# Ledger of designs, part 11: VHH binders against Tyrosine-protein phosphatase non-receptor type 20 (PTPN20)

Target 1, 254 residues: Tyrosine-protein phosphatase non-receptor type 20 (PTPN20), of Homo sapiens (Human) (q4jdl3r159to412)
Amino acid sequence: IMQEFMALELKNLPGEFNSGNQPSNREKNRYRDILPYDSTRVPLGKSKDYINASYIRIVNCGEEYFYIATQGPLLSTIDDFWQMVLENNSNVIAMITREIEGGIIKCYHYWPISLKKPLELKHFRVFLENYQILQYFIIRMFQVVEKSTGTSHSVKQLQFTKWPDHGTPASADSFIKYIRYARKSHLTGPMVVHCSAGIGRTGVFLCVDVVFCAIVKNCSFNIMDIVAQMREQRSGMVQTKEQYHFCYDIVLEV

## First folded at step 4 (VHH)

Design m13 (from b06a with S50V S57Y E99Y L101S; framework vhh_7nfr_2)
Fold by ESMFold2-Fast, scan of step 4:
Structure m13 (fold): chain B 254 residues (1-254), chain A 128 residues (1-128)
Amino acid sequence: as target 1 above (254 residues)
Amino acid sequence: QVQLQESGGGLVQPGGSLRLSCAASGFTFSDYAMSWVRQAPGEGREWVSVISSSGGYTYYADSVKGRFTIARDNVKNTLYLLMDSLKSDDTAVYYCAKYGSHLEYGDYSPLEGYFDYWGQGTQVTVSS
């Protein structure tokens, strides 16, 4: 198993990161070295503007699972993030981080502060309709209104709050329940999944989601193959050997 | 091609301080996370600290938290470990180690298999 992760590190296919490396896009990247491939990046609008996000398609047993893996939004990319969500008709956002961990900002607060005051963006207005605070994750229901058309879109954000600052969760159970709830909530478009960089915890989520779908459908699965598919579409998916082991540990808990 | 050269070790009394340096060459230093790893006589290697490629993020082993500070100078291609309040248990050979991938800050546990190059080490002895 440990050998599998090393083999994945060696078999990473280098793609081009030209868009993310443009000087005009520098302020749009949370981490200089974590960039989307040109071939799988999520273009914004008719101009195909840049956001640090990748389309991820994973095939298992003839079924295709479709995601957007992205970094935690920056203050400078909040408008871009909501544009991406709406243009792709996504109804679920899985956020696998707190805004601040270990005293370091991991993700900007890109949604409304309260039920009473919507978030005003250049092209959108985001309303927090309601929320539920559970032991290990928070559910937020948003209505996103496009200012030019007046059309409204419903988006559910699921924030997992119990990932430790170091390592992986002590119990897989809380994360399993989180992923299952996210899948059951999914209706339209690719599921948008992010942590801080959009590769580590995000990669674990995608892998486990596909595995659970395979189990439900009585299909075989291969964790190494699933992670290899992800890495061809976004570099470095499942960032550490500990996270890779955690994917296997989760299978044993189910 | 890749070379890592540690310096700054020596004999120090308990409660003292030392500053270790690691001079890097043969690769683009600013693209890689770096770690310090130590090995006490007759023991296995113990990870001490990691710093991201930019220097903006750092992690420490519980045994050294609050006493050690990892830092880097990407212009000089040099990694540092600033050691304060040294204890006899800190006696070890200290190695700088380069990550084999473009990992940024994360909640990862650095395993030996993550490193593709190691320095020769510098001896730190804490005794009276």
Scores: ipSAE 0.000, ipTM 0.157, lowest interface PAE 13.1, mean pLDDT 85

Design m14 (from b06a with E99Y L101S L103I E112K; framework vhh_7nfr_2)
Fold by ESMFold2-Fast, scan of step 4:
Structure m14 (fold): chain B 254 residues (1-254), chain A 128 residues (1-128)
Amino acid sequence: as target 1 above (254 residues)
Amino acid sequence: QVQLQESGGGLVQPGGSLRLSCAASGFTFSDYAMSWVRQAPGEGREWVSSISSSGGSTYYADSVKGRFTIARDNVKNTLYLLMDSLKSDDTAVYYCAKYGSHIEYGDYSPLKGYFDYWGQGTQVTVSS
């Protein structure tokens, strides 16, 4: 397994990061070194504005799985984030981080703080309709209203709260239940998946989701191939050897 | 290639002042938030102060507020800690620490957390 991860790390992938490196887009990146490829980035609006996000398509046994892998929003990119969700008609957001971990801000609080006050953005108004706090994750139901049209969209956000500050979950079971619930909740558009950078825990989620779908359909799968497909579309997907090993550990649970 | 080198430590009387410096090299200093962390004899590491990449935001531990000032010079790639009204409890090895990748920090939260590089430390002893 370690040889596989090393081989993935040593692969020289073609791809340009010109959009993310533009001076006008610098403040839109949470990490200067973690950028979307120009060829797979998610363009915003008619002007094709920038957001640190990548379209990810994974093929296994003739089935295609479609995602958006993105960083945890910054204060300055909250409006852009909701624009991306709406324009892609996505109904599920998987958030695999707490806002603050180990004293470090991992993701800005990009949704309303209460049921009483909607989040007012430049082009959108986000209402928290209801929420449910479970043992391993929080379910939040949002109604997103585009101010110019009055059109409303329903979005379900699933926040996994039990990832440890370092390493991977000791019990795969909690994360398995989380991913299964997210897949079951998916209806429209690509599933939007993020952590802090949008490559580490996000990559694990995408890999495991595809593996579960393969198992359910009695199809073969190859974890190295799945991760390689992701890395061709967003650099660095599945960030650490521990995360890569965790993908294999989950296979043994089901 | 990343190097952080502290200087300015020494022995000082209670109520005295010291200025610590940290010379940084091997990375684009102006892109990263920086911190001072101390370790007293027989104790764990304690965060002291942090400064944003631009120098526009500064944060202090309650134990040093009003006495210490963190500053940076992005042209000279140098981090400073100006320590006034020193107390015996300030006796510690002071480390210059670099935060990991550029992270967005809110006004409501001090800069804390993971550091990817540390200096060798400089000893500060406050004793009569």
Scores: ipSAE 0.000, ipTM 0.122, lowest interface PAE 17.6, mean pLDDT 84

Design m15 (from b06a with S57Y L101P H102T L103F; framework vhh_7nfr_2)
Fold by ESMFold2-Fast, scan of step 4:
Structure m15 (fold): chain B 254 residues (1-254), chain A 128 residues (1-128)
Amino acid sequence: as target 1 above (254 residues)
Amino acid sequence: QVQLQESGGGLVQPGGSLRLSCAASGFTFSDYAMSWVRQAPGEGREWVSSISSSGGYTYYADSVKGRFTIARDNVKNTLYLLMDSLKSDDTAVYYCAKEGPTFEYGDYSPLEGYFDYWGQGTQVTVSS
């Protein structure tokens, strides 16, 4: 397992990060060194504006799985984030982080604070219609309205709240239930998945989701291949050897 | 050589105001985000506020929102922290910090890892 992770780390992948490195886009990146490839980045609008997000397509047993892997939104990128969700017709957002962990800000609060007051953004109005607080994750139902067109879109956000500040969950069971619920909730567009940087916990989620789908369909799977496919589309997917090992641990638990 | 030099600290009474300055040299100031980090007696370092390279975006810790204002002057290569309604809990050494390679608030090691250069600090004491 560890030799596999080393082989993935040593692979020299072609790709450029020119868009993310533009001076005008620097304030849009949560981390200076975690950027989308130009070839797989998610363009915004007719002008193809920048957001730190990558299209991820994973193939297993002839089935295709589509995702957007992205960073936790910044105050400056909240409008961009909702534009991305709406333009891609995504109905599920998987958020694998709390806003603050260990005293460090991981993700800005990019949704309405309460049922009573919508979030007013420059181009969008986001309404919180309903929510459910479960033991390991929170379900939020949003209606997103584009101010210029009046177009509305229903989005379900699933926030996993029990990932430890360091390492991986001690119990795989809670995360398994979370991923299964997210897949059951998926209807349209790529599933939008984020943590803080959009590569570590996000990579684990994508890998495990594909594996669960393979198991349900009685298909073979290969974790190294799945992670390698992700890394060709977004650099550094599955950030640590502990996260990589956790992918195997979850599979054994199921 | 990168240098960051803080000034403007001192003793103030609760409810008072102070303006901290940080003079930067040895790098292209307008290309980097800047932050203020404080350390209270006997405690670890706590992030206070950050400002983007252009000054277009500012970020604040919940404990200082509405009371502190971060600003920069890219022509003078100077970072500011305007502190209003000071409380005894604001007593700390305040450090000016420059954006590092993994800047922002990420899933990496200690707070010091997010910044590549720090000033010497300036003492702020709020006491009556």
Scores: ipSAE 0.006, ipTM 0.445, lowest interface PAE 9.4, mean pLDDT 86

Design m16 (from b06a with L101S H102Y D107E E112R; framework vhh_7nfr_2)
Fold by ESMFold2-Fast, scan of step 4:
Structure m16 (fold): chain B 254 residues (1-254), chain A 128 residues (1-128)
Amino acid sequence: as target 1 above (254 residues)
Amino acid sequence: QVQLQESGGGLVQPGGSLRLSCAASGFTFSDYAMSWVRQAPGEGREWVSSISSSGGSTYYADSVKGRFTIARDNVKNTLYLLMDSLKSDDTAVYYCAKEGSYLEYGEYSPLRGYFDYWGQGTQVTVSS
């Protein structure tokens, strides 16, 4: 399995990161060396402004699975993040991190803190309509209002809270239930999936989601192929050998 | 600007030894994890070994454990691979690879799934 991971790592990938490396965009990257390819980046608005996010299309058994893989928002990119969600008509956000892990900030709190006070952004107003705290993840229902048009969009955010600070979950069951719930919740647009960098835990989620869909449809699947497809569209998807092994562990448990 | 230049390859008999070197320039060598990767004719690339930025942690493929030693000299900006008990299966072009600059908890760790620069390679042939 590790040899497969390293073979994926060593695949000669085309692609350039010119947009992410522009001086004006440097502050928009959580990690300076984790950048979207120019060819698959998510452009914002008519000016095609930058956000650290990639479109990911995975094909298995004639079915196409469409996602946006992105970093955990920074204070300076919250408005950009919601613009991306709305412009792509996405109804599900999968957040696979806590805001702080091991004393390190992994993701800024980019949503309203209470039902009573909406989050006021430059172009959007985000209302928390309701939420449900479950054992392994939190469900939040948002109404996102574009200030210029008054149009509103319903978005469901699913935050997985039980990924350990190091390694992978000891039990795959909680993460399996989380992914299944996210798929059931998906209705429109690409599913927006993020962790801190938008490649590690995000890559695991995408791989496992495709595998579960394949199992449900009685289709074959190949984890190495799925991860290879992701890596052609965003560099470094499934970040560690432990995460890669975890993809196999989950498949064997189901 | 970033350059990695391998040397030390050649023809050796089975059971012989070689020392590969990689001279690095154009970046702060001591800030990055480094790796050796090989490619046999008609085969895909195979990871061989990695070393953390400080040299405090080393990692080896199962096929080379106990026979190869990875080392670095951060003063000379040089990466090494010391190869003992060479086998015909070790015949390959050996590449020096710089890992990307992803920082986990204050040190660049090997095997995080990203190489951003490669050397030209040096040929190692193990044959009688």
Scores: ipSAE 0.000, ipTM 0.201, lowest interface PAE 11.4, mean pLDDT 84

Design m17 (from b06a with S53Y L101K L103F S109E; framework vhh_7nfr_2)
Fold by ESMFold2-Fast, scan of step 4:
Structure m17 (fold): chain B 254 residues (1-254), chain A 128 residues (1-128)
Amino acid sequence: as target 1 above (254 residues)
Amino acid sequence: QVQLQESGGGLVQPGGSLRLSCAASGFTFSDYAMSWVRQAPGEGREWVSSISYSGGSTYYADSVKGRFTIARDNVKNTLYLLMDSLKSDDTAVYYCAKEGKHFEYGDYEPLEGYFDYWGQGTQVTVSS
């Protein structure tokens, strides 16, 4: 398994990050060195403006799985994030991080703090309709209203709260239940998946989701191939050898 | 070559205010995010606040939100922390920390791993 991860690391794919490196876009990146490829980035609006996000398409056994892998929003990119969600007609957001972990800000609080006070953004108004706090993750139901058009969209956000500050979850079961719930909740558009950078835990989620779908359909799968497909579309997906091994560990629980 | 030098710490009464400064040299200050990290007696290091390279984005720990303000002056190569409504729990050594050039996002990275250079710290004591 470790030989596979080394082989993936040695594949230096030629992709360009010109959009993310533009001076006007530098403040839109959570991490300076984690950028979307120009060829797979998610363009915003008619101007095709920038957000640190990549379309990820994974093919297994003739089935296509479609995602947006993105960083945890910054205060300055909250409006951009909701624009991306609405323009792609996405109904599920999988958030695989707490806002702060080990004293480090991983993701800004990009949703309303209460049921009674909507989040007022430049172009959008986000209403928290209800929420449910479970043992391993939180379910939040939002109505997102575009101010200029009055168009509203229902979005379900699923926040996994039990990823440890170091390593991977001790119990694969909790993360398995989380991913299965996210897949069952998916209705429209690509599933938006993020952690802090949008490559490590995000990559694990995407890999495991495809594997579960393959198992349900009684199809073969190859973890190295799935991760290789992701890395061609967003650099560094499944960031550590421990995360890569965790993808295999999860298969043993199913 | 890289140096971060904090100043402005001291002894204050609860409810008082202090302004910390960090003078940076030996690198292009305007190219890096900067942070304040504190360590209370007998405790581990706790992140307090961060500011982006341009000053356009600021972030705060929940324990200091609404009381502390982080700022920077890229012409003077100086980082600031303006501390209002100080509490006894704010007693700590405050360190100026520079974003690492080769940031490695990973679940195994300690707080120290996010920063490549640290100042020597300045003591803040809040006591009556």
Scores: ipSAE 0.012, ipTM 0.376, lowest interface PAE 9.1, mean pLDDT 86

Design m18 (from b06a with S35H S50V S53Y L101S; framework vhh_7nfr_2)
Fold by ESMFold2-Fast, scan of step 4:
Structure m18 (fold): chain B 254 residues (1-254), chain A 128 residues (1-128)
Amino acid sequence: as target 1 above (254 residues)
Amino acid sequence: QVQLQESGGGLVQPGGSLRLSCAASGFTFSDYAMHWVRQAPGEGREWVSVISYSGGSTYYADSVKGRFTIARDNVKNTLYLLMDSLKSDDTAVYYCAKEGSHLEYGDYSPLEGYFDYWGQGTQVTVSS
């Protein structure tokens, strides 16, 4: 397994990151060295403005799985994030981080905190309709309203709250239930998946989701191939050898 | 040249209050989120609070929620931390930090990599 991860790390991928490196876009990146490829980045609006996000298409057994892998929003990119969600008609957001871990900001609170007061953004209003707090994840139902058109869109956000500050979850079962719930909740557009950087925990989620779909359809799968496909579309997907090993551990647990 | 200068620290008794200020110069203050970070004697740095460029959004560490309030004055280029119900555990050097326009992952500790400029710090001592 470790030889596979090393082979993936040593692969010479000829991607360009020109958009993310533009001076006006540098402040939109949570991490300087974690950028979307120009060829797979998610453009915003008619001007094709920048957000640190990548389209990820994974093919297994003739089926295509479609995602957006993105960083945890910054205070300055919250409006951009919701624009991306709406323009892509996404109905599920998988958030695989707490806002603060180990005293460090991983993701800003990009949604309304209460049922009474919507989040007012430049182009959108986000209403929290209801929520459920479960043992390992929180389910939030949002109504997103575009101010210019009055068009509303329902979005379900699923926040996994029990990923440890270091390493991988001790309980694979909780993460398995989380991923299965997310897939069952999916209706429209690519599933938006993020952690802090949008490559580590995000990559694990995407890999495991595809594998579970393959198992349900009685199809073969190959974890190395799935991760290689992701890495061609967003650099560094599945960030550590421990996360790579965890993909195998989860699959064996099922 | 970018400068951040903290003031308002001092010795205070448990349950007391202090107001910290950070005077910013050398950059467009109203374009950046601003943070407070503290460091207790012999410990690593701990993130305390953030305020968005406009002041419309604030976020706090769990250890200070309900006791501290972050605020800013974009006309005066000044960041504030209003500290109520101070505890001995709040004893630390408090730093004003400008959110980086360019962060690096892996090469720096996450906290050190988040900020491109730090103030010199102001000492807060909570003792009876």
Scores: ipSAE 0.006, ipTM 0.307, lowest interface PAE 10.4, mean pLDDT 85

Design m19 (from b06a with S35N S50Y S57Y L101S; framework vhh_7nfr_2)
Fold by ESMFold2-Fast, scan of step 4:
Parts: C-alpha cells; sequence; structure tokens
Structure m19 (fold): chain B 254 residues (1-254), chain A 128 residues (1-128)
C-alpha cells in the first residue's frame, strides 16, 4: 500500500494552476498550495469567476461518477459556494468536517443558523427547512430560492461529525453508513463533496463511493486507478498514506 | 531563516488594554496568513485569531470576539493583536504563528501541525 501511494506521489502530472495563483484570487484559497487545475476548475457565472473547486469524473466498468471536490467555504466565498451549487443543479452536499477541529477553523458556517432567518445572498436565499441529528452525521434540508424568478431548489447537506482531529476513524462502520446515505440521496447534478482543503477526506469519500457502486453492480474495481483518475483532475486527492490505507480498510469492512 | 519575534506583553489590571506585536523575517510576509495562539498555565494551546495574507479577512475565537483585534502591516512585516477589556482568563503566553504551506496541515493535523513556524512567545498577565 505504501508502494502504491509512493508511485502516485512521484507521478509527474501535467496541469496549470494559473487561475488560483492570480493575486485577486489568493484570498479565495483556504490553503496556498491546494489549488484547482485550470482545465477542471468550476467556473462561476458568465464571467467564469474563480472558486477553489474541481469537477471530478471517475469511470469504472463503463459507468461515470460525477462530483465537485471543493474546499470548506471561507466567509468571503459563501456567495460563490451557493452559486456553484445552484449553477450545477447539485442536490447533495457532503461535508466531511466540523467547522472547528483542534482549535482551528476548518470550514465557515455557510448555511442558515435558524429555521426562522434565511441566509441572504446576492442572487438567492437559503432556507433551513428542517434537520436531523444522527449518531455520526447531521442531515440538513435546504430550500434555495432564486430571487429574480422565485424558483426553488432542494439541497440536502450531510455533515459527517465523527472524523477524529488526527488520523482516520478507528471503525469504518460510521463512514460506510454516511457514504451509502449520501449516494441514496443523490438526484441531480454532480455531488458536491468537501472537507477543509477538498482533497484528503474528500478523496477518501469519492474513492469509497465508486467502490460501493462497483460492488453493487458486481463490477471489478482498483483503488489505485480510482485515485489516479482523481489526481489527474485535482492535485493531491487522498492526501496521506493513512487515508489511502483507510480506503482499503473500509472496502474490507463491507 | 524564518524568525518570528513577539513583544508588547506585560502585567495589566483587569479591564486594561495591551498591544502585542510580532516582527517577521526570513520569508515573504505578505504571502502568508498569520495567527495568534495562546497557552495559559496548566492548559493546552488555544487558537485566538487569524488574519489573511492581505489583511482582508479576520476570524476570532468566541472567547475574545469583540475584545481583540488582529491587524498586520505588510510593509513593516509586522503582525499585531490589540487586546481590550482584558480579563484574568486572558493570562497566557501569546505566540505568533505562521500558516504552513505543507499540504497535510490543513485537513487532519492538530493545532500544532497547522503552523510551520512559531515565535518564542510573550507573557500577558492580567491581575490586580
Amino acid sequence: as target 1 above (254 residues)
Amino acid sequence: QVQLQESGGGLVQPGGSLRLSCAASGFTFSDYAMNWVRQAPGEGREWVSYISSSGGYTYYADSVKGRFTIARDNVKNTLYLLMDSLKSDDTAVYYCAKEGSHLEYGDYSPLEGYFDYWGQGTQVTVSS
């Protein structure tokens, strides 16, 4: 497993990060070194404005799995985040982090605080319709209303709350249940998946989701190939050797 | 070589004010976010405040929100923490910390792993 991870790390991938490195976009990045490729970045609106997010397409056994991998929103990028969700007609957001871990901010609270007060954005309002707190994750149901048309869109956010501050979960069971619920909830557009940087825990989620779909379809799969596909579309997907090993551990637990 | 040097700590009475400074050298200061972290006697380290590379965005721990202001001067390569309405609970060693560029620090690392360089610290004591 370490040899596979080393081979992935040593691969020289073609790709440019010009958009993310522009001075005007520097403060839109949570981490200086974690940037989307120009070729796979998610453009916003008619002006093709910047957000730290990548389209990820994974092919296994003739099936294509489509995602947006993105960083946890910053206070300055909340408008951009919801614009991205709506423009791509995404109905599921998988959030694999708490807002604060180990005393540091991992993700801003980018959704409405109250059932009674919507989040006001430039082109839309986000209403929290209801929520359910489960043992390992929180389900939040949103209605997103476009201000100009009054058209409403339903978005389900699934926040996984049991990832430890360092390492990986000791038991795979909770994360397996989380990923399966997210897939069952998916209806439209790419699934939006984020953690803090949008590569580590996000990469684990994408890999395991594809593997579970392969198992259901009685298809073969290869974890190294799946991660290699991701890395061609967003640099550094599945960030650590421990996360890579965890992908194998989860598959064996099923 | 990267160096961070804090100053401005001292003894102050409850309700008083202090201004901490951190002089940075050995790197392009304007390219990195900066943080203040404190450690009270017998306690673990607590993140206090964040400022983005340009100074356009700031975040604060709930315990200090409304009382502390973080600022930076990218021409002078200096980070500041303006502390108002000080309480005895604010007694701690205050550290200037540079945000790491290492890919692994942002996603799963504990507080100490999030920053690649720390200053020596400056003592703030709030007592009568």
Scores: ipSAE 0.000, ipTM 0.300, lowest interface PAE 10.9, mean pLDDT 84

Design m20 (from b06 with S50V S53Y S57Y L101S; framework vhh_7nfr_2)
Fold by ESMFold2-Fast, scan of step 4:
Structure m20 (fold): chain B 254 residues (1-254), chain A 128 residues (1-128)
Amino acid sequence: as target 1 above (254 residues)
Amino acid sequence: QVQLQESGGGLVQPGGSLRLSCAASGFTFSDYAMSWVRQAPGEGREWVSVISYSGGYTYYADSVKGRFTIARDNVKNTLYLLMDSLKSDDTAVYYCAKEGSHLSYGDYSPLEGYFDYWGQGTQVTVSS
């Protein structure tokens, strides 16, 4: 397992980060050193504007799984984030972080907190229709309205709140239930998955989701292959050896 | 030689105001996000505010929203914290901190692991 992770870390992957390194895009990156590959980045609108997000396509046992792996939105990228969700017709957002952890900001609050007042953005209006606070995660139902067209889209956001500041969850069962609920909630477009940088906890989520789909379909799977596929499309997916081990620990519990 | 030097701390009465400064040298200041972090007596460190490398976006801890303003001057290589409506609970040593280029350690470790350089701190005491 440690040998596998080391082999993944030492792999020289092709790819360039020219778009993310443009001076005009610097404020759109949460972390200067975590950037999307040019070849897999998510372009916004006709102008192909930038957001720190990558399309991730994972193939297992002849089945294709589609995701968008992205950073936690910044104050400067909230409009861009909702544009990405709408343009890709995504109905599920998996948020695997709290806004603040250990006294450090991980993700800005990019949704309305009130049922009475929508979030007013430059091009969108986001309405919180209802929410449920569960033991391990929060479910929020949104209506996203594009101001220019009046087009509305339903989006379900699932925030996992019990990832510890250090390491991985003590209970694999809570995270398993979270991932299964997210998959059951998925209807349209790629599933949008984010944490703070969009590579560590996000990578764990993608890997485990594909594995569980394989198990349900009675198909074989290979965790190293799944993570290698992700890393070809977004650099550094599954950030640490502890996260890599956690993928195996979850799978062995099923 | 990276150096961060805070100034502007002192004793102030509740409801008062202070302006903290942090002079940065030894690195390209305009390339990095900067934060203010405080530590009250007998307590752990608490993140207060962050400003992006250009100054284009800012974030604040809930405890200081509406009272504190973070700002930077990239020409002078200086970070600021403008503190208004000070409360006794704001009593702490305030540190200027430079973001690290290393995410994995910051993602696991407490606040200290996210920043690669810290200033020496400046004491703010709010007391009558």
Scores: ipSAE 0.026, ipTM 0.392, lowest interface PAE 8.1, mean pLDDT 85

Design m21 (from b06 with S53Y S57N S104T E112K; framework vhh_7nfr_2)
Fold by ESMFold2-Fast, scan of step 4:
Structure m21 (fold): chain B 254 residues (1-254), chain A 128 residues (1-128)
Amino acid sequence: as target 1 above (254 residues)
Amino acid sequence: QVQLQESGGGLVQPGGSLRLSCAASGFTFSDYAMSWVRQAPGEGREWVSSISYSGGNTYYADSVKGRFTIARDNVKNTLYLLMDSLKSDDTAVYYCAKEGLHLTYGDYSPLKGYFDYWGQGTQVTVSS
């Protein structure tokens, strides 16, 4: 297991990060060293504008799983984030972080905080229709309205609130229930999954989701292969050996 | 080149009010989101509030919602934090910071954080 992670770390992957390194896009990255590959980045609009996000396609047993792995939105990229969600017809957002952890901003409130006041953005208006606060995650139902067209799209955001500042969750069961609920909620487009950087906890989520789908379909799976596929499409997916071990720990608990 | 200068801190009794200011220079202030961050004695840095480049959107930490108001004056290149109903837990050095900063995930430090440039801070002490 440790040897598997070391082998993944030693793999020299081809890929360019030219778009993310452009001076005009510098302020759109939460971390200067966590960038999408040019070949798999999510383009925005006809001009193919930049957002720090990657398309992730995982193949297991002939089945394809589609995701967008992205950073937690910055105050300056909130409009871009909702544009990405709408343009890809995504109905589920999995948020695997609190807004602030250990005094550090991990993600801004990119959604309306109350049922009474919508979030006004340059191109969109986001309404919070309802929400449920559960022990380990929060469910929020949004209507996203494009101001120019008046068209609306329903989006369900699932925020996992029990990931510790250091390490991995003590209870794998809470995270298992979270992932299963997210999969059950999925209807259209790639599932949008983010944490702070969009690689560590995001990678764990994607790996475990694919494994659970494989189990349900009575198919074989290989965690190292799944993580290797992700890393070819977004650098550094499943960031630490602890997160890699956690993937195995979760799978063994089902 | 980039300069942020905080002012307005001081000693105040619980329930009191203070207005912090941050004078910005060396960059196009109106193009950037701005934030207030605080550091209590012996603690790490804690985000307090952010305001979009236009002032149209504001965000607050749960601990200060309803008590603090962030504002900006793009003509004067000045960021403000109006603090009402101050509590002893609000005692900290308050820093002005420019958002959308270039930093390294694997090499995070208090000097880097989410901020390429920090002001020197202004001390707020809430005590009787």
Scores: ipSAE 0.015, ipTM 0.405, lowest interface PAE 6.7, mean pLDDT 84

